# VH-VL binders against q9m1h8, part 45

Target 1, 233 residues: q9m1h8
Amino acid sequence: MEETMAEEGCCENVESTFDDGTNCISKTEDTGGIESKRFYLARTTAFEMLRDRGYEVNEAELSLTLSEFRSVFGEKPELERLRICVPLRSDPKKKILVVFMGTEPITVKSVRALHIQISNNVGLHAMILVLQSKMNHFAQKALTTFPFTVETFPIEDLLVNITKHIQQPKIEILNKEEKEQLLRKHALEDKQLPYLQEKDSFVRYYGLKKKQVVKITYSKEPVGDFVTYRCII
Below, E stands for the ipSAE of ESMFold2; O stands for the ipSAE of OpenDDE; V2 stands for 0.75 times the mean of E and O plus 0.25 times the DockQ between their complexes.

## First folded at step 24 (VH-VL; framework fv_ecleralimab)

Design V1 (at its last look DockQ between E and O 0.67; V2 from the best seeds 0.68)
Fold by ESMFold2, look of step 24:
Structure V1 (fold): chain C 233 residues (1-233), chain A 120 residues (1-120), chain B 107 residues (1-107)
Amino acid sequence: as target 1 above (233 residues)
Amino acid sequence: EVQLVESGGGLVKPGGSLRLSCAASGFTFSNAWMNWVRQAPGKGLEWVGRIKSKDEGGKTDYAAPVKGRFTISRDDSKNTLYLQMNSLKTEDTAVYYCARDLDYWYFDYWGQGTLVTVSS
Amino acid sequence: SYELTQPLSVSVALGQTARITCSGDNIGSKRVHWYQQKPGQAPVLVIYDDSDKPSGIPERFSGSNSGNTATLTISRAQAGDEADYYCQVWDSSSDYVFGGGTKLTVL
C-alpha cells in the first residue's frame, strides 16, 4: 500500500486517507504510474552511468521511452526484471549487476539472501543497489563481505542524471602514467593536487577510486577552456 | 595467491652478461608496472628499474648506476619480466628482486630474489 | 635527487612501543610506504599510503606522516618484529626512493 500520487489517475493529490468503505480506485493506479515512472527514470540514469563508466550498454536501453518501458514492465514493474547486468568493455569477462530493491527495510538477512541469490552469476566484479528504503548500519557492514565492490544509491539520486547540464564540463580520467606525467610536468608531489572527496555525487556517478585523477575542462568565453585536475581522496 | 619467482642468477665474471627472469602468477600481469630492486650483501634496498604496463606505453626507466647496461622487458603472454644485464661490474653483486607496482607507486608483492655474483 | 634518511638502528624492550623515523624534505606531501625484511627473506609491505595496512598485517603496526618526518610505530613489540625496516616514496623528480633501512632489535 502506497499513499504517493503523481499525475495519473483521478487527477487528485490524495495521500493516506483510505479507512472506510469509500475510496478512489484511480488513487491506486495513480500510485502505480508514479512507481513505474520512478523506476524508468532511475533505470535510464543507471544505464547512462554504466555507459559513462565504460560498460557495454545497448543503445536501445539509453533511448527507451517511458511508454516503451511501461509496455514491457507494466505500471508496477517486477523488480527482478529491472535488473541490469552488462560487461565491462575493456574486459568482457567482468560484469556489473544493478539490483532494484523493494520498499522493505534492508537488513543483514536481506543482504545475505541477495548474496546467495547471485552467487551463481559468473564474472560479477561489482554491484549497485538502488534503494527505496534506509539500509541499517549492520546491513551496510554486511555489504563488505561480498568479494567485489558494492555501491548503494537511493533511487531519488538517480531520478535525474546529474551530468545532463547544458554546460557540462569535459571529463577525462587519467591513468597512472598520465597522473605521473602530470605531477612531473608541474613539479608536484603526490598530495598537492586539489582533492575531490570519494563521497561526492560526481565521484560516485563515475565510480572513481581513491588516488585517481580526473581532468575537468570547462568552456569559458573570456579564456576559452579552463582546466582543473582533482585527485580522489 | 600472487606469486613472483625470479631465476637466472649465478656467478659471472666482470664484463660478462646475465639474463634474469621473473615468472608471475595470480594476477593480471599486463596491468602492473614491474620493477627490479636489488640488495648487495649486508646493504639496503636499491631500485634498479621499471617497465610500465603496455596499455600505458610500456616505457622503461633505470637507476643511474645501471643505465645503458641493463635492459628490462616483459612478455605479457607468458606473464614474465626480464632483466638483461650487460657489462657487469663487481658492484652489481646483489640479490635481485622482482616487485609489483599495481596501485600508485609502491611494491605490494616481492619475489624471493635471485643472487647474482660478479667476481673473477 | 630526493633522499630519505632513517636511523641505522632502533632498540625496543619486549612489549614496548618502537618508533622508526623516515626523514625527507617535505615528505608530508608524499605517500610513504614501509617494508619489513627479516634475515634471508624478501621484503614484505607493512604500511602503504602513510597509514594503511595490507591484509594480514597486525593492528600493532601503524604509520603517520607530516611535515618532514614519517614514522612507523610498532606497539607491544614482539620478538618476531625484529627485522630491517625500509621506508619508500615516489618522488616527481627521482621516482622510487628507499630509505637506508633501520635494524629493529627487540631486547
Scores: ipSAE 0.622, ipTM 0.879, lowest interface PAE 1.5, mean pLDDT 86
Fold by OpenDDE, look of step 24:
Structure V1 (fold): chain C 233 residues (1-233), chain A 120 residues (1-120), chain B 107 residues (1-107)
Amino acid sequence: as target 1 above (233 residues)
Amino acid sequence: EVQLVESGGGLVKPGGSLRLSCAASGFTFSNAWMNWVRQAPGKGLEWVGRIKSKDEGGKTDYAAPVKGRFTISRDDSKNTLYLQMNSLKTEDTAVYYCARDLDYWYFDYWGQGTLVTVSS
Amino acid sequence: SYELTQPLSVSVALGQTARITCSGDNIGSKRVHWYQQKPGQAPVLVIYDDSDKPSGIPERFSGSNSGNTATLTISRAQAGDEADYYCQVWDSSSDYVFGGGTKLTVL
């Protein structure tokens, strides 16, 4: 009657200490208003995002300091003055508008009012809404009435540029031909590629769409470059 | 509104040649991958070939039955797709459709087709 | 070459649900598209990317794809749904591949 001692394999819980690189924003007693700082960070990240999406962004907007921002916009910025409107580098006739929303609940009425306000803007092909409040389902549905794509970002998602905190792999978006060549080369379907969800912060930052494939290059010394492909689902 | 209008179909003898045209309107033709699909009388759909957009290299691909005999081309300045058919066979008798692939590997718009009859 | 198999015909009573299958090796890993063709007309896209619908296609049309079978489902069948239906995929070796088509009859 040999008692087979079941070796309890100690599953060492590798607590992946996600070192929350909470950059200790040194508590310099930034006597400036919390609100102005939030808008500064979000607006800066929005410009960086737009640049990375291929829009024409003035370098002066990217290099603006918090002090300069407060000098221009004040401690309580007017939301309309914070708006960004920039052309696509590849097609200057196509413009994107970034709109900062207030702290009030966003309703269908709010969306309609915005639609009327921007109706005179020629060449808008996309819009980004920076939200400080929840948007209800009806307001979300009302966004589909715009003649162009509308994206929404909680302002919290723009307070930190996600691309600056990660040892940033080089990311390249494949065109249709490059995607097809990749799939042919490996006899793969795009569904068989590792995926990124549309809701992923990275996908949203770059404005990637379903069925797009990205090439991700990781540089690791001393091993060299590692390349992977992911499909947006 | 997106429109595709095929023309150039007709009766031809075996070994003959025919050129089909597809006039496109209602979209940026230069950005679309354009296809020919055919349907023999009382049969199913059969892909004939494709031409990619110029910005993506403008390459052409053909189904095995027509490879070496058919040539697809495009004139983006005229919004027109072409199918040059040489060495025609009786088996090539079909309605030929022009079809758009704007997204990924499906046909969202079709023309009404043009009939090609290869007969002695 | 990659091949798609469809039944030659399917019959459905008026107001009932029709199901048209498309079979292929590991078709669940592919994106399946469906076309409706009425007599003497060009094909019309009714489903793309397994389950997505073009604008103007009724909600009673739906698609699914898993394993070796994709299915087009037509709920509350109407007389106007009588047509030939074709599934289609892209394949890295065969390019654009159509099924043989299914004739749907509404009784």
Scores: ipSAE 0.756, ipTM 0.947, lowest interface PAE 0.6, mean pLDDT 91
ESMFold2 (binder alone), look of step 24: mean pLDDT 96; pTM 0.967

Design V2 (at its last look DockQ between E and O 0.68; V2 from the best seeds 0.69)
Fold by ESMFold2, look of step 24:
Structure V2 (fold): chain C 233 residues (1-233), chain A 120 residues (1-120), chain B 107 residues (1-107)
Amino acid sequence: as target 1 above (233 residues)
Amino acid sequence: EVQLVESGGGLVKPGGSLRLSCAASGFTFSSAWMNWVRQAPGKGLEWVGRIKSKDEGGTTDYAAPVKGRFTISRDDSKNTLYLQMNSLKTEDTAVYYCARDLDYWYFDYWGQGTLVTVSS
Amino acid sequence: SYELTQPLSVSVALGQTARITCSGDNIGSKRVHWYQQKPGQAPVLVIYDDSDKPSGIPERFSGSNSGNTATLTISRAQAGDEADYYCQVWDSSSDYVFGGGTKLTVL
């Protein structure tokens, strides 16, 4: 009978003292669990972003759990299986492609290879590259030769959906006529609106372009709603 | 290739009417704001009026000298812009251009123009 | 109503730099666009948004806009640059407004 040893073992928890991304045995382990979770988070954010931009996104993709993701794609997913291709709701013949890039540096050769790979995909009007590595200046310039807009996002920027942390403001994108009427109503000229830079995370999330105007509505006490307008520069 | 081709110009007496057309090709006409701009012989450019795309209300606006006399319309099924000119005056004598405003408020493509002469 | 003022004419020697001005009250708060028009032809856009160039316009064309004056600059002027040049803005009270035009003569 050894009640003393059993009682001491159950009452002493030492796991809370040392909790980090490394193994206690002085060995770095890159488990499929960490890699699959990163792809899961980024892919889920990408679907939410595409939905918010007006693309037709299957609700099942938005509600996919990590365990379901791992059952389908494994602990070390193949990058081509992660690709997303969805049509624009307002014009279903227009599609956007999201490509998850590998860890190799992205060069002009990489961009040419991608161009060839997608050359037979009819209806592409935009593409997003999710990056795990640096893209040199020549590769960036090569992206401008595509017949459609190509955006890039470091995977780290997609691990969290930034719009979930600012639920207070309502965001509306103005069309050209609405922008004109705004300026006329307030006797403002084009450059007199407050600016929002193209690099801003919300601008990039919604894919907004230079000269577009966003209406931002804050619902806060004591006055209730505050409205501001910002022009992309 | 974007093209804008005006037609319908000619000689008209003061007080008369004339209808100009602008045939468009090479772009999605229904999405564009379309304009008429005129140029009197030996003079500068003068904005006449604009019609917005239908999905942004399809409304028209006119320069003061032509308000109430000129009417702009569009037929998106025929990719055609129209200018109906009534109660014409000698000072309306000009080459009339159709011009596309696709971005924020400038004219990236112009037609060749059609001459309207208002004289007795 | 909003007005734009341009000089009636500007002369430049072949190979030299021409500068055409467009003056207006606080024109720097507006986006300025420039058109080239050769005799008997329609205008052609050469500068938009103060300094941006459409595809096909030579690098020697440039633009600037600050305060009450916008400027179209044509470096290394060629005989083919001889034309009328118009500035244009959109104004919240006057809509589209053109300058009176400037005749550029390349000597």
Scores: ipSAE 0.628, ipTM 0.892, lowest interface PAE 1.4, mean pLDDT 87
Fold by OpenDDE, look of step 24:
Structure V2 (fold): chain C 233 residues (1-233), chain A 120 residues (1-120), chain B 107 residues (1-107)
Amino acid sequence: as target 1 above (233 residues)
Amino acid sequence: EVQLVESGGGLVKPGGSLRLSCAASGFTFSSAWMNWVRQAPGKGLEWVGRIKSKDEGGTTDYAAPVKGRFTISRDDSKNTLYLQMNSLKTEDTAVYYCARDLDYWYFDYWGQGTLVTVSS
Amino acid sequence: SYELTQPLSVSVALGQTARITCSGDNIGSKRVHWYQQKPGQAPVLVIYDDSDKPSGIPERFSGSNSGNTATLTISRAQAGDEADYYCQVWDSSSDYVFGGGTKLTVL
């Protein structure tokens, strides 16, 4: 019956008094600068996205510098002033609205208030909501009550334009004829093409819909261009 | 509301000709692929042919039984689809429907049809 | 040419579930569309892309497609569901192809 003496190792609590003289840099002044920068980036990306979707975008909006943006909108922009409303190039009667939401939780009430606010907009056929907060299920359901398609983007997804990345493949959206010719040429069904999901960042950026086919060109020197086709599911 | 209204049906002798029209409203006609589908009395549906949108090349395709005899055309300024039928046969007797293909290769809207009777 | 085969007729008791099949080679790889046609009326799209429903179509209508068979299912059949039903596909070699149609009788 060997009494194994459990040696109580005295772990001396060395209270290292790290005098973290963390200078409380006044977080207040830098918050406005960060916020304005976020809106600038997101708004710029939104314009680029709309251009790439075939909307008429003023080049001056695309070339706006952060300094100019702050001069126009201030360090704490009014969300209403940030709104974008542009016509479709192919049909100027169709307009898309981009709405920047606040940091407050988005509720059914918020969505309904927005619906009332935009109800007088003639020719509105689509809307994009730029979100800074989570949308609950009820608010999401309330978006389906709009008479047009509503897309939602977390503001973080618009801080960087994904298409400007040097390593990004060239993406071309096939029209119906091009899709048909592709399928005929290869005796394929669109379900037999590799898929891209609707949640894909490129799919969302370009506003691609189910059953659309995209041509993706990868340029790899010295091998040349590799082309693949994908169907949106 | 989307509407398709066929007209021009009637009685014609074998070897005769007939022109059908389909008036479209309630949508951007110029962007739609338009089709003709027929149904012989007491029979099933048979695709006749289509015309693509002008921006998609405006080309036409036809079912084998009507190829060389039928011609599909469109006037986008009038929102009207046409089917010119030449060298008509008794087998061409059918209700002819115009149908829209706005998405991918299905018919979301149909007209009420117009009856073509080919009889001696 | 690509061909679609449907049964000539299907009968269902009132309030029961009707199933109409459409068979074709590897039809599961295709998108199947369904049309309802009542006597003396034009066809009406009831299912597109295998299982999607146009606006105004009752939830009782559903579609499925796998392997060599697509199926239109009509749950809780009503007298007003009595009609001819046609399946349709697009084929790269045959363009638009219809099934022969199925007469649904509600008993």
Scores: ipSAE 0.770, ipTM 0.951, lowest interface PAE 0.6, mean pLDDT 91
ESMFold2 (binder alone), look of step 24: mean pLDDT 96; pTM 0.967

Design V3 (at its last look DockQ between E and O 0.61; V2 from the best seeds 0.68)
Fold by ESMFold2, look of step 24:
Structure V3 (fold): chain C 233 residues (1-233), chain A 120 residues (1-120), chain B 107 residues (1-107)
Amino acid sequence: as target 1 above (233 residues)
Amino acid sequence: EVQLVESGGGLVKPGGSLRLSCAASGFTFSNAWMNWVRQAPGKGLEWVGRIKSSDEGGTTDYAAPVKGRFTISRDDSKNTLYLQMNSLKTEDTAVYYCARDLDYWYFDYWGQGTLVTVSS
Amino acid sequence: SYELTQPLSVSVALGQTARITCSGDNIGSKRVHWYQQKPGQAPVLVIYDDSDKPSGIPERFSGSNSGNTATLTISRAQAGDEADYYCQVWDSSSDYVFGGGTKLTVL
């Protein structure tokens, strides 16, 4: 049995050799606890999301089956053991932490406790909270005291990976220089690009910020590709 | 926390050369697009040129009046921006500011400026 | 090349509202930024992206942008607001462009 210690540190052993299969998600009947299946689905989606955002994710985590998940974490997983910590591929000193929250309402006290727990984690530059309950206004305000961006996702939004649907176009995120070249090439101003809403599920999946531009390539075989650009608003 | 400090200004004759430096601190210099903006005495602000971050190619662009005469460079290991000014004209007389463009095309921090005077 | 036009000066009575305009062809399609410059000092950003404020800028500073005109509005003008104000945009053909500046005088 491979064990992951979730209470201290980040970027625990991601060299685990688990394989995740989409067939297991779509075809497996769960005869055990529904709790473990929800965490399995959400955790798998989180790994896929982090990979797609450019983080270094072990392929075994992406291909982990429900039965393998339950062998490691049990039918009532301890939330601290579910945490994910992975580095950016482009800068391995920068890490993201994913924390699975419990079912109790999230308060300022909960957020401060979390802040203390992670205070010695060197290199954290972002955090994602997977929520099973409501956050009150004061707890939301307390998240802004972290020295990095904290995102929140209801666990329900992670039970299915929205990018796995058929006919998804190719997505490329432009840096600032590429955006400038695009505008100059077409003699366009910033506000004249078509928009994507900041709240859009796709925008949130990739963690995109206002004013970023995405290049979207639609495959139209046999004729060829159609390209469009959209700016986050 | 963020500081930009220009140096290297002075008096020079037309046709001469001068090199300005801008020492940066309090932020990740290599991530920022760095700019030179000038202001002639009693006049308004005028963009001079820019160097992009190194991971985006580190390329430069210049305003028409200085193109071919001025060269911008950066040394990310020393957190320093440079402006090499050649073939100086009296019209180049100005306070030269170092300015940071970190987001999308505005200057959130400025240095205090260094005076360049071009006169015979 | 793209140009921005500002009035040379604007006067406002103490406690009243000042409005400083920045005009340009289709400036509403651009994001407008504003800088305050006091004598002998470097410019300071007071508005970016038309209406957003950096940390530390009082709420009485606001901005708007539509059509061919962007406006910096300073409500409840104070003596300390007396300064030169510059608008600025990025333009696909001209890069960074500044307006000519407006001297705000608080009477």
Scores: ipSAE 0.634, ipTM 0.888, lowest interface PAE 1.4, mean pLDDT 87
Fold by OpenDDE, look of step 24:
Structure V3 (fold): chain C 233 residues (1-233), chain A 120 residues (1-120), chain B 107 residues (1-107)
Amino acid sequence: as target 1 above (233 residues)
Amino acid sequence: EVQLVESGGGLVKPGGSLRLSCAASGFTFSNAWMNWVRQAPGKGLEWVGRIKSSDEGGTTDYAAPVKGRFTISRDDSKNTLYLQMNSLKTEDTAVYYCARDLDYWYFDYWGQGTLVTVSS
Amino acid sequence: SYELTQPLSVSVALGQTARITCSGDNIGSKRVHWYQQKPGQAPVLVIYDDSDKPSGIPERFSGSNSGNTATLTISRAQAGDEADYYCQVWDSSSDYVFGGGTKLTVL
């Protein structure tokens, strides 16, 4: 009765040290990269917005890459260098200024300082403030002291161009005559049109004002173009 | 300051003609819709007609009582609005005001008016 | 044609509130504008777009518009408020339409 000693083969657990070279790509959270990226996105959207509002915008500013932006402005851009000043296409004597504000709380003092700083700018008819902090009520009131309209945008609202993400219908702003013709054609009052609120992101992006009427054209294949009109309220 | 100054009013016989002028200042005249509004002695206000801005086609509209007799025109180079009145009637006797429509169908500025008297 | 109806006259005691009405079919769907005219003077816009005020118009002046009636309200009436007041609308069929005017007397 030969006791066949079953040699228990020591299965050497070759711990294959999978050297998971998880290259910890140290996400060096390019923290410096985050700020510059925010300004890049906001500034680009601001240019797009200005273009869509009928201002003369250099195409080179719209096509600027983040890398090029960083090359020009650095990782910590100087806010003054980020400023945009462009003329209206229909009236080159009218200019709009875009000012990027810092992360510091915006005070009346800050607004006054800005007012003094821009007082020498001839032909300003509008200004946009890009905000990184909350503006208090007093600072908001101080904006009314400017001789032109001042709009405020949180920088977060400019990080994404709202017009690019939505298969956005073609939008046309009617002039006074076109509005009148529309209303006459349909025997309508402007108050009877579907409305857009002045606070709507779309209305703000295009800088639409109360009583303006927009023509919205939706192209849907295969049905064709659908047109609607909305009045800003 | 916005100013509108009418001129050219006077006495005219029925069937006669008169041309009124309105000199505008203090704003971009070429962008404004301009209107004539009249007021007969002791009566209310009556819209006469308008001319749109040149940028919006410069078209004219008239009230029914004056249609075919009155013509509104503008010279943007002179910042001047005109009202040519032909075939004048006694009922056309009124103070004629120049009025600006800058924003959707109301008159934000008025001239002092010029008196037109149509009498035999 | 679209028509606007105003009372011929309204009287108010000094320091009291005057209300001048302007009636029209579905006028609440329209934008109503108001003008003040003093004797021998041109009209002056006092209210536009139902309730908005031009610069220089006192806070005492207010406008409302609903249903078939627009109202100009003059609070704390002053002697200087004595004037003719006209409502006005734009209509797609009638163009610019004025009310007949209301003489406000301050007593």
Scores: ipSAE 0.760, ipTM 0.946, lowest interface PAE 0.6, mean pLDDT 91
ESMFold2 (binder alone), look of step 24: mean pLDDT 96; pTM 0.967

